# Miniprotein binders against q9h3h3: the designs that were tried, part 9

Target 1, 235 residues: q9h3h3
Amino acid sequence: EDGFTAEHLAAEAMAADMDPWLVFDARTTPATELDAWLAKYPPSQVTRYGDPGSPNSEPVGWIAVYGQGYSPNSGDVQGLQAAWEALQTSGRPITPGTLRQLAITHHVLSGKWLMHLAPGFKLDHAWAGIARAVVEGQLQVAKVSPRAKEGGRQVICVYTDDFTDRLGVLEADSAIRAAGIKCLLTYKPDVYTYLGIYRANRWHLCPTLYESRFQLGGSARGSRVLDRANNVELT

## First folded at step 3 (miniprotein)

Design B12
Fold by ESMFold2-Fast, scan of step 3:
Structure B12 (fold): chain B 235 residues (1-235), chain A 100 residues (1-100)
Amino acid sequence: as target 1 above (235 residues)
Amino acid sequence: SLKDELRRLLEEIVELAEEALRAIKEGNLDLAKELIRRAIEIAERIIKELDDEEIKRRALMALYLLKWALLAIEAGDPKKAEEILREVIEEVRRLIEELK
């Protein structure tokens, strides 16, 4: 982790959000066009800065699919940032509960399930499954990182509207599993992203709220979900 | 040579970041944003043209920080932008020294 501090990770995320996105928007594009779009822009081939031989000649920050009902609502991010600065200067403890309260107060409620996969067929197959689930209405919105030239793993992010709605978070996990995803998933509220809560943060907070592991359970396949903050198994 | 051209471009990024820092201190945030955008353009060109993975990674970190500094000013936090720009200057100066 010599090359990545919490601030460097925040800067990397910021740069990706600011660069152009490749978007399939189901609100304006027929679902029948999805397969052609996925074939044109497989995430294992789309490069972050437009390398020769890739589908893109220009930088791409994210590859995204918006569901038919997707309505972006980031809340009051400016008010959140101001309150965060005040909290840091106040001497009050910085805890998951304190961040949760800031997020609720400023309506910064969205969050995401994260999965990390190496570039290749498995990544492209997983992304196609997620994208179809979004277009068919089982998930709201998702994005996947393009390929970095040095290789490394890419991330698929599957968003939910409200990280405080445990049932909604678990329903998204179930839909991801139904799409054929078997890898480890972790859930991160966007408030942690806006405030720079990554691994190696100075407050020693766990950067994720939930962890999902695939398993064959009883009479049905599913996942084992752990609430990381309370160390309680939910399934 | 390619190394000499790279060194000159990196030096230009440092100069632009130092001027942006001065512009912030003088309250000229529009000038600071313009200078940062120019530094971003140079960093993007460096990344696009290079095949050296280590140098490209270091240039990517500088690019990420420059974009963050620009966003900090746009969000009304020029003090945070100053901190980030100082880190850009130090990282790029280290890279220049390693290329000698």
Scores: ipSAE 0.012, ipTM 0.425, lowest interface PAE 8.9, mean pLDDT 83
Fold by OpenDDE base, second read of step 4:
Structure B12 (fold): chain B 235 residues (1-235), chain A 100 residues (1-100)
Amino acid sequence: as target 1 above (235 residues)
Amino acid sequence: SLKDELRRLLEEIVELAEEALRAIKEGNLDLAKELIRRAIEIAERIIKELDDEEIKRRALMALYLLKWALLAIEAGDPKKAEEILREVIEEVRRLIEELK
């Protein structure tokens, strides 16, 4: 059941990537229009399938904001997948280090901070803060899942260009915290998604590299970031 | 009946998925993608016409798997697409049997 649920979640995520996106692109749209766009498409009201009375009449996979410096680069995903199949066939041990090397070799380096929030004002407010941070150039790109019929938690994804750049990952955490986000954050490289490495995978790989917890009265970042692989605090 | 039409459409999805699977094995990835796209269109139609939440959920799952199979082909992983298509065939066949 757990494997099927992970595959289902993967399938849902991939299907969402294929469906139309509601995008605010700061490269082509003035920043002054962001507030009107946020008011038009609050994530808690945008529905995955365009339900009656929703702001969207058609299915929406994601709501996204692109910053001025956003440049989509997915790397060699095909080469990555081929190398992963070859590695599995070889019977060699598969470690987080192995995946890191595969990612580097194929230039599949993107990763994301993830936060899960219940639908409602808190989600919409969080998204608005993130969207502003993206438009202001503190973050490069972010997306949020639309509301599902079952009323489950929505996810905000804040991307970084390189999951191997610890400083960049930490800077994104700081920007998210500066935007007023106080919930738990988890960081996942996209390579794990492309390779189908989910929770409870047969290799016992943790798909989460970092965890950020908000801390009251802490350092200038207002969070503690844990390296999950090494069980070391970075902040 | 509406139920009979639903079964027919589901059977068509199975046929398209099986043909797509054959096309992948033959190395005809363009044909496979086209067949999967047609299956997606049928699944989307079914979902729009269904009022039963449980059947709708299962049809949605089939839709997502089909979309994933298409992405897998586009990403250069036809083997993953084959795996997913097998799952779709099994899931949709189960649904057809439940609708008898």
Scores: ipSAE 0.020, ipTM 0.433, lowest interface PAE 4.7, mean pLDDT 86

Design B13
Fold by ESMFold2-Fast, scan of step 3:
Structure B13 (fold): chain B 235 residues (1-235), chain A 100 residues (1-100)
Amino acid sequence: as target 1 above (235 residues)
Amino acid sequence: SLKDELRRLLEEIVELAEEALRAIKEGNLDLAKELIRRAIEIAERIIKELDDEEIKARALWALLLLQFALRAIEAGDPKKAEEILREVIEEVRRLIEELK
């Protein structure tokens, strides 16, 4: 059990975002240096708060890879937050559709595929595959959490520019599967993160828009993707 | 030629990876580890001799995958090692094709 409240999750996320990041930036670093960087900073060994016995002596919030074409655009987060406050006081129903409209209006469109893996060689291999796909241009940007003090699962986040672009979301899923990832994937728009909406929220919103499950056997698709908001299978 | 020598070494890596897959399926994990270590040695020699940065990056990726396959067997997960070795074979065969 994690037992964490939304407030605890938000506080931990804020701390990680504010602490230093280890970044491989393909916009300024040759692709030929990626494998050495991955070997130096395997996420199963990079510790959250630093340890003389790990690759880092200082705190690390995230380990990230930026693609050559990566151009961050967070949209109007302040406008989004103001509109969210107005929505809460208006008495209008709070639904996935109304949040989608707020996100579009304020250009807060990014989202991410999430995967949770135990520390170890499987996590390191999965991250290496994702990082390679980012540097080769099949994915735009990704990050992975460092190892927590008590252990537990780590998370890989693979970002897309626009959660309303189903083709882009599905293309990212395909690239993740092509990298050899077989675990359950869930997709969360950043609008939910900025508004502090997590799994156990008081509005009973499902923060996961899509789920991807690996297909066994000789399937050409490699995964089954479900649109959870509309309860429709996409693949 | 350098190109012909490189192609032969890459083909040897593929053959060793295929033999390691057979060893795993037969339950001979010690043989599989030995074959993977030989493939690693060849990949390391290729990288030391190579001046082409693009091909060198592909060879480094294959080396990293071989290292993951070895760790998978050592961690008691031969099925994951099989998956990774298939990735090695696909990657190295693709690199051989790019040599033209």
Scores: ipSAE 0.035, ipTM 0.572, lowest interface PAE 6.8, mean pLDDT 85
Fold by OpenDDE base, second read of step 4:
Structure B13 (fold): chain B 235 residues (1-235), chain A 100 residues (1-100)
Amino acid sequence: as target 1 above (235 residues)
Amino acid sequence: SLKDELRRLLEEIVELAEEALRAIKEGNLDLAKELIRRAIEIAERIIKELDDEEIKARALWALLLLQFALRAIEAGDPKKAEEILREVIEEVRRLIEELK
């Protein structure tokens, strides 16, 4: 995927953030209603633009589940962007460490595990597992993209509050694996998205910090997590 | 009201984006970039002044798309910038309608 395609996908994902969300909020809705909600809005059937016959008549950007402990905090994204522009003009070297420091300074610390799945039962089942994990407090928040008109893979995003907290990132991986997810996971900080750092960027920065591969008979997590920046296995 | 001011600012973003589209079509890429930069400034102001997380998130999205459009022009892909700007216009118009 060329950098432009990645930017386009990011723009589309952000555009989806602007459309109405289908949200199950565990803070206000009893957990006992989750199964009915999942049955009503299976991600493979919810359409991006509210196609005829879909569960949604209106456009849906995302389907999301908020856990009891979910507190949205985006940090100082504007300050981050200003600092990033200043850094670019300074001619200073830009490294993953630089981005980490910018993120910390501006409190833009959110990140997400990403999984891409084809529309269908497997996606809906995966989403149901994730949604339950969120409602049960094993995860804080997750979202899944609706079905696109052209088809293609849907993405499930499982968020963590701090991409710099390795333990928190690994705990989320473990919870995802415990929910029965066996596909490849990639972890991306939101700061990279906010700064427009995509694949094939001019700074050669990898926007994926971690990869998780399912492993049979492995550690209690059932996955092997690789630190992409350092090329070191964390589990 | 704060809501009226927000709508006004959003409408201004739409106008600037539409003008930028026209500028691109006319081959005036410098003007397009300037118009996009102004729209970015407005989006940044909205984000700074609003406490509503939902509206703030939507404004942030508009900001990022505008930045992508700007980068697309700078990268020599004005057609991509047009596509992004059309998306911004549609999304911001929807937000305006929701605020009515």
Scores: ipSAE 0.007, ipTM 0.253, lowest interface PAE 9.9, mean pLDDT 86

Design B14
Fold by ESMFold2-Fast, scan of step 3:
Structure B14 (fold): chain B 235 residues (1-235), chain A 100 residues (1-100)
Amino acid sequence: as target 1 above (235 residues)
Amino acid sequence: SLKDELRRLLEEIVELAEEALRAIKEGNLDLAKELIRRAIEIAERIIKELDDEEIKRRAWLALLLLFQALAAIEAGDPKKAEEILREVIEEVRRLIEELK
């Protein structure tokens, strides 16, 4: 593509969610099996639709690791969609605040830290670090996209339960940094994904709530986290 | 020893957070911010000097809470800062107890 529209991004996300996932589930699988699983399914080699020479012969939508305490929740997505249609026809302003209220009303609270990396050693190493943090209980759940046909960047998503819990969101950032991740991270609430809020959306909303940059030098180590909606530094 | 120095630094964070709580209750928000910034410096030092991932994670949590308390005061919500500082004190006290 020469650029993704919101429609194309939503369609690709839905297709990936519907296709089979490769899952390491720490709730039912011993942690000692993780390293072998990671070696068998490095995300730089797992192909989206299955190719000769890849670890998979069938399509793979996502490669995921579930932590021991992971409890799936999606809230009332159908109610959210109905309310979204009503909001669009009501003439009410569509702002971060109205979307936040909509998400709270329908209990669609999860969100994720995103990192985009090119296929290769750095991606596989970053994913291994994240996966180990999930299995060790420092993070709750994560997934990574398989390699696309065009060989573009892949995305690692690290989830938190409640995007309105700023402390929980920032704690996840710290755990990602502790796992050795130094690239740019952005945080997106799942409500934005369900409602198709991507870059260049018609409502001119910033598609992410937070941005995290690895901090170098000084007397402190860690990351600088920016609240993009309010333009306030949190760290 | 490293454990003795760590305990001392954690105790200093608790003392600074308790003083910041008192400063907020007395209406001295400038003092509260200064005390929180000093606690932040100590948390950052712990993160820099330690290799223990669990202690490092908990120091990061304390650091985040301290930054949020500072931001709450700057946003004109000292009551929220009090809540957050109580969380800092509780989390750090738990870590100190485990070191014993």
Scores: ipSAE 0.000, ipTM 0.094, lowest interface PAE 20.3, mean pLDDT 81

Design B15
Fold by ESMFold2-Fast, scan of step 3:
Structure B15 (fold): chain B 235 residues (1-235), chain A 100 residues (1-100)
Amino acid sequence: as target 1 above (235 residues)
Amino acid sequence: SLKDELRRLLEEIVELAEEALRAIKEGNLDLAKELIRRAIEIAERIIKELDDEEIKYRALKALLLLYIALEAIEAGDPKKAEEILREVIEEVRRLIEELK
């Protein structure tokens, strides 16, 4: 990802999660305030480590929008990590199925649709559409990365609460498309993120569970969702 | 003129996409990603600055393809990125020709 090793990506992700977040929380803030908040904090301008002259002078790890019905459930991440260490030392095969089972056992079920966009108007427009869908109740929660000091793409993450629930994953895809999003989407279970599994991993696991492509014209539903592990079109 | 400036920006996108293709063939995926991101910035600037609906649509199409190419590299599929970048080059060259 972006030329860094898995170790560097894991350290970067942990730092972002620990730094302060800019949050629009629809559970406590009226929906009428969303447009002003989006104008104040466009993700292409919010800087990762703060900059006088940007919207933030202090570090920001993530910019997030919580839906009115959002209820956090991170599962047993510590238990997952301990079980992962045990699995690696056991010599048992490490497959998508074993990771799925590990995630289920430890209730680490959340996952996310990812879109990677360059800083600029397209990113800010896409984020505004996603944020409105969250506040209106079509999506439950989303976040976007701030602009890195040296540039590079930013990521929008749109979460679902259970990656094993294919219907729920597909419903989120439909809501993203209905919000006007036309770029490539990939779906990654959070279990892969917590375990530091990225594109080039030693187990040759595809970190992407699903892929969604918008057709450039004539698509009846606006997107086609593929199960990357089985190369099967989902209905 | 506005058309001359637009033509230069579109030619820059083609050049960046061609350089990205060469970088992929040489195994330099980091350089390829940087070049694609720079092409994306130019396409975004075209979209922001232009009122012409047809040109804006064609720029949005090129932008979408550039994002797909970038994501293909990130997903470990440089062959797919090459395919998409050739499509970008073809689309943008066609637009340049129509602006003559």
Scores: ipSAE 0.000, ipTM 0.078, lowest interface PAE 24.1, mean pLDDT 80

Design B16
Fold by ESMFold2-Fast, scan of step 3:
Structure B16 (fold): chain B 235 residues (1-235), chain A 100 residues (1-100)
Amino acid sequence: as target 1 above (235 residues)
Amino acid sequence: SLKDELRRLLEEIVELAEEALRAIKEGNLDLAKELIRRAIEIAERIIKELDDEEIKERAIYALLLLKLALYAIEAGDPKKAEEILREVIEEVRRLIEELK
């Protein structure tokens, strides 16, 4: 059961990024074609390694939707990794503030809201809602993992440009909730992913910056957002 | 005879990985990438066809390592690819030994 190590997780993430992606790109494809695309590629049915009985016979790493205004900016990941190696050998404290500063210095600012759902109708419905919000301009870009194994949960990632822009992060949360999403959301900056900061990291850092819980019958926002670093409610 | 066929496919992965290692040492990166891609196809076939969860998980790990080795070559780090391919060989050989 406890079979996957940090090496497995890193290899798995790299392989998914390297394998072909199924992309609906609203910059070049009419919005009217989205519903047919979603029906053709429901994430609960798209298999990670291909299957004759699924929509894909070949491997798929990610299923993604790009908004009309999406403009990717990955920053200087090589410089970030070099600076991280230097920091580790320097003996200086490794804290959330130090990582934030490395990210700013190297322009690695993107981050994402994450939701984990079991394969099935609820996953497909949640993804369709997110995809429509992206194409309509309420969100910038999103992706969802294909089905890797029986019973395993799949992940939907909704990206924002700048994890240091708290207002932008909260606006994305509001748009996710407006799309009908009710499950737990957690927010992770991409810098943590590049540096290997996971739940069981050796520096004992919290791997997420924010947590969002649905608020039933609530205010206009529809959620409660917690700042994990300060353990303070923001909404 | 599924067990015998599985053993044969796993042995092919080992042979392809060993040939890829030789290709890297000889500076033939194009050949190394082609051999790794062939090993990936075999691993993907095993994953698609098998219902045994433990064997499938081991095959998935080998597949992920093979893809990482391919990426390492494409990123200009053939030395890293060699390390990863040695891990593939060790992992797959252990799986073959367990198939009694």
Scores: ipSAE 0.000, ipTM 0.364, lowest interface PAE 10.9, mean pLDDT 83

Design B17
Fold by ESMFold2-Fast, scan of step 3:
Structure B17 (fold): chain B 235 residues (1-235), chain A 100 residues (1-100)
Amino acid sequence: as target 1 above (235 residues)
Amino acid sequence: SLKDELRRLLEEIVELAEEALRAIKEGNLDLAKELIRRAIEIAERIIKELDDEEIKFRAKLALYLLLRALMAIEAGDPKKAEEILREVIEEVRRLIEELK
């Protein structure tokens, strides 16, 4: 957002995490109930702060779908933050490699494929496809932002458990594409989110590790995946 | 009234943040930290006592930014704290205007 600092964006994310979530939990809810749940809570209609005219009267931070095998693990975020403060004070270079090492040391390994879509049919359709892939076991967990009071694009986040596992990241991309998603995807490790690495960050680092673009190649459908950190094509 | 009390508390946060910015510019980091801690206490009181979820969310945002400003000073980065405090002032001023 124009004029927003990395700290402001991190604070907004923290506030969303603290507010209640609408969750379809496949660990406890039959898959047959998913279509009704998606119809009840389309992300283009669910409001961030609640409204009697929307599906929710109470605030909603995120709308999420948990797969049957989902087991939340955020790692040692406090240890990560302490080490980050020490690193910044040390005068040592801040690089993707240094951040990767910090994340591994503190077991903050999760990451996510991001897609940004305007409120409306395309957002709701994309979310439904992702939610079905999660419930069917092709993806582990996903969430989508509710509609903000001021409007603007909403984000769908599709998580993987280990951003250092390149094969796992690529498999998630393939599953997203198989669900019918054709828009631009970018992959961001959660360590970057916790440390405030957003676009226009002070260290001038690329805020994402991978980029995926939908492509048709002969009779095969797939995507071109670029490793942004190493400038290498992975497909 | 409840709205008048809330507006006064928010105005106090802005004043404390502005005084903290001034303290940083004058090189008085101990004063800056104390002023930020006082602003944090006010934000926490608003969150505890408020029933309006939208305003509560905005107050939580301000609280988080204030905590980050304090941490920045403690880490030896007062310029970072200045940047964050300016965001606190703008965010809280917007909330005050919405209450009018």
Scores: ipSAE 0.008, ipTM 0.275, lowest interface PAE 9.2, mean pLDDT 82

Design B18
Fold by ESMFold2-Fast, scan of step 3:
Structure B18 (fold): chain B 235 residues (1-235), chain A 100 residues (1-100)
Amino acid sequence: as target 1 above (235 residues)
Amino acid sequence: SLKDELRRLLEEIVELAEEALRAIKEGNLDLAKELIRRAIEIAERIIKELDDEEIKMRARLALWLLIKALFAIEAGDPKKAEEILREVIEEVRRLIEELK
């Protein structure tokens, strides 16, 4: 059942956020230390729940890199959640527009570009490229999931400050492409994550706003970006 | 009643977690994993069928801990699984006590 899958994903997300993170923080660590840190903690080898044979013996929820200018701003998540419960109780229509307005009102504006890759050299290489772009100031913050026991794909998340700032979202896409990334990218506002709205949801909302596909020589930015909600090509 | 059925399901999670602890102590890790998977199924059912947001949140916490215990066994750390299962038992027992 899709309902069971959605609840399982929400529980796993809570677990990852609550478990310890491996963080390279460029605000307090010299950029010259990054290559050694990346070699010590390749995401294809870091295990979710720890293994004496891996780089970590204890659980790791996320592997993250914070840029020099990174300043966490989650907005008023508590107020957002309270307003969401009120909206559901009110009987008013729940649409992308109403969620967007709730996010703006409570300043819950961050979002992320997502890429899914199989464990291995390509994942580690992609993560290294993203991490360097963050430390060099081309991206603000990123994280990658550790390796799950099932051997499924891992996810790299590259965050932007404001999902309503289309230009900023597109600039992040360009920076990801400049880092050598050629796989499919999808963009999701964090408001959907905070409210537990995944692909299978009772309101039939699409949490993905944008989709980016690599174009060899076809685009000035190296990618074709689609606005999923309006089915409009942006690049 | 709905409250009586919820209490019964929560009590079953506790029983399965306690049996899993005994299985780990006896070195039967396959049985422990099986019992944990059964507890996970019950927690998922509670989350799916219940509309109480507070109870759902508590059930999601129990689900997370059960999944974490399962993966600790798979990773070769049954001692860690024991610690997590004890936490599951504690949290679920607390929820049962609040349902009066």
Scores: ipSAE 0.006, ipTM 0.340, lowest interface PAE 9.8, mean pLDDT 83

Design B19
Fold by ESMFold2-Fast, scan of step 3:
Formats: structure tokens, C-alpha cells, sequence
Structure B19 (fold): chain B 235 residues (1-235), chain A 100 residues (1-100)
């Protein structure tokens, strides 16, 4: 039963990745144009499948900002999926460790901090802060989902190059907090997304590796980061 | 036992990193730099004796972080050094647990 829901989520994610993206690319576009671009495409108003009353008439899968130093690395996703199928047919246990090994072997190392916000001013303001941090070089790449027909929460994804690099993951968290973000964040490696590891997966794996909660602690931009699998604080 | 000697040296790195954190909080940046340099020296020795690829990779990462903490203090950013040293402590404690 849960397999159907996981397959549906994977299909939706694949469709979004395949549909056109609205991109502000700081490698080819002056930083001075960012504020106008953000005003033209607020994520609370951009619709997933297009609408005459929205900024877009055609489908939009994602709204993204690429930093000056962004260098996309596709990894070997096909090899990863073939190895995953082989692992599932083998007698070997499926654990976070085996998934980590598959990711390393196939160079699928990227991951992302996730924040979920309802459509509205707070979402648009959070996205603007993240986008400016990307263009200014504190973060590498970020994207935000467009508004769905059903009008549920939207997600902002802030990427890091290597989910096994804890310092890099924690530095991204600090930059998100410095941008004024105070909501709950969770970190998910892209390998989990490609392999369909979502909530209620049949292997009972935690779908995220880390959790970040804002706290003052003498610094307005401080946060507490937890390793969810081991229940260990990293800050 | 070589394993017991390696554990002792890793524990020494943790102690040096904790002392460096205290030195930074007290504003004694010269002491902090000296303690970090001692930790770097021990880490470089240990890495040459590690055979396990995963453990060696983590130890090499901890060494890089120690060097980055030193550079952060030299660049006038002791707050960045504090953050990095906390990560070093966590990584080295993990390495200690991974030893048989």
C-alpha cells in the first residue's frame, strides 16, 4: 500500500525535473537584475501548470538560482539505479550505509536542506533571502517549487555538493540562518530522492539525515543541528 | 598494542582541540594557534599508520579542518575557527569509536 504513494511522489518529482525551469543564472546575468527577477517570479504566484492570471502561461517545474561558481555534476544516476536494483534482488541488508556506498561509487553526492512553507509573503521573503545568498556567494545553488493546483506547502531546496562533507552541510545551514530563515530545516541526500526513499518507505529508513532548529543561544543566527539517525548533536 | 596507541593519540587531538576552544574564548589566539599546530602534527603522524580507507579518509578530513581552523584565526575570524574545531572534535570521537 505504501509503495503506491512512494511511486506517485517519485513520478511527480520526475515530472517537475523534466518540465521547464525558471532560472536566474548568476554566471551569465548581472547581480543587479536579481531583485527585478524575484519581483517578476514570486514562488507563491508562479503556478505549476501555468495560468493566464499568474506570471507563467506554461508549466514550470522549478524556480532556481545558480551561483557564480556553480558547476553541475550529474553523477552516474543510471549506474546508481542499476546497482540499486541489484541490491534489492540480493540478500544484502538495505541500510543508510549501503545507500551511502552506492552514492559514493556512482558519484551521486549532492544533497539539500529542505524548508516547507505555505504560499504567501513569508515564502516569497524566505526565497528572496536565499536567492540573494546564492548570488552573493554564501550558497551555491537553490530552487523552490511553484504553487500546486491543490495549494499545499511549497519547498525551498538549498544544495550542497557532497552530503558526506558534514562541515559543508553545516556551513550551508549557517548561511541559511544568516539569511534570516528561522523555520525547521531537514537535510536529504539526492541519492535518497533518486531511489524513492520518502516517508513510509518499505525499508523503514529515515528519509532525511539531519535536522536544524533555530535557537538564539547568544547569536541571532545560531541553530541546533541533529543527526537524526544517531540522535547526536552536531553543533 | 598499536591500536591502543592510536586511540591515545586521537584522544590527545580531542583534548588539544578542546583547549584551543577555551583559548579562543579567552582571547588568547597565540595559544590557540600553538595548540592547533600540535594537533596537526599528531594527525599527520596518525594518518601514515591507518590502513582502512574509510577511517583514513575521515582522518584526512579532520587534518584539513585543523589546518582550516588555523588559517581562520590567522585571517582574523576566530568564530569560524570555533565552529571548525567543534567539527574536528566530533570527527575524531567518531574515529576513536571505529577503532577495534
Amino acid sequence: as target 1 above (235 residues)
Amino acid sequence: SLKDELRRLLEEIVELAEEALRAIKEGNLDLAKELIRRAIEIAERIIKELDDEEIKRRAERALELLKEALRAIEAGDPKKAELILRFVIWEVLYLIKELK
Scores: ipSAE 0.000, ipTM 0.121, lowest interface PAE 21.1, mean pLDDT 80

Design B2
Fold by ESMFold2-Fast, scan of step 3:
Structure B2 (fold): chain B 235 residues (1-235), chain A 100 residues (1-100)
Amino acid sequence: as target 1 above (235 residues)
Amino acid sequence: SLKDELRRLLEEIVELAEEALRAIKEGNLDEAKKLILYAIWIAFRIILELDDEEIKRRAERALELLKEALRAIEAGDPKKAEEILREVIEEVRRLIEELK
């Protein structure tokens, strides 16, 4: 059942968030140390639950880079969850619009561009590019998942402060492309993550708001961005 | 040893579930959710890391029950969550006994 699937994915994401993170914090660490840190903790080699043969012996939930201006603000997640429970029992339609209203009311505004890559050199190279962009101030904060024991794709998440700020979302996309990233990107507001809106969710909602495709020989931006909810091209 | 580590992880699931029950009885649902999520992570770790099909199946059952308990709290039914958490404790304690 779709509901059980979404709850499973939400629990898995929450478990990762609760585990220790490997962080390069540009607010307290000189930028000159970044390349050594990236070499020590390549995401294709860091294991989710620890392994003596990997860079980590203990569990790692995320590998993250914080920019100099980064200031975390998750909003009122508890209030959001209470309102979500009330909404589900009210009989009111569950749509992108009603979720947007809940997010705004409870100030849960952050969101992220997602890219999924197989473990290996391309993942590590992409992460290095994103990490440098964060430390140089073109992006605010980013994280990448460690390697799961079964293998499979890893995810790089590049955050923005406010998913309702289209210009900020598009500016982040542009910075990601400028860092050399050419793969498909999708944008997901954190409110969807907190409420368990994933692929095959019970309400049949699209789990992402935007998608970005690299465009060779195209616009100055280097990508085409689609608003998935309204099926409108933004660039 | 590997078996000693597995026993410790299973014991931690029991302790977390017991603490979650106490949190629910005290009306602290946010703490209960946090404890259940931690137990879910441990169960999921066991499933991903372990090659023993029987233990893996038992851990998958515990994970399913923990997800149901979390769902019950989120749906505003902490009484149902208590019943499910007691079932988790019973199932995991049985597995620990079999590993002795």
Scores: ipSAE 0.000, ipTM 0.166, lowest interface PAE 13.6, mean pLDDT 81

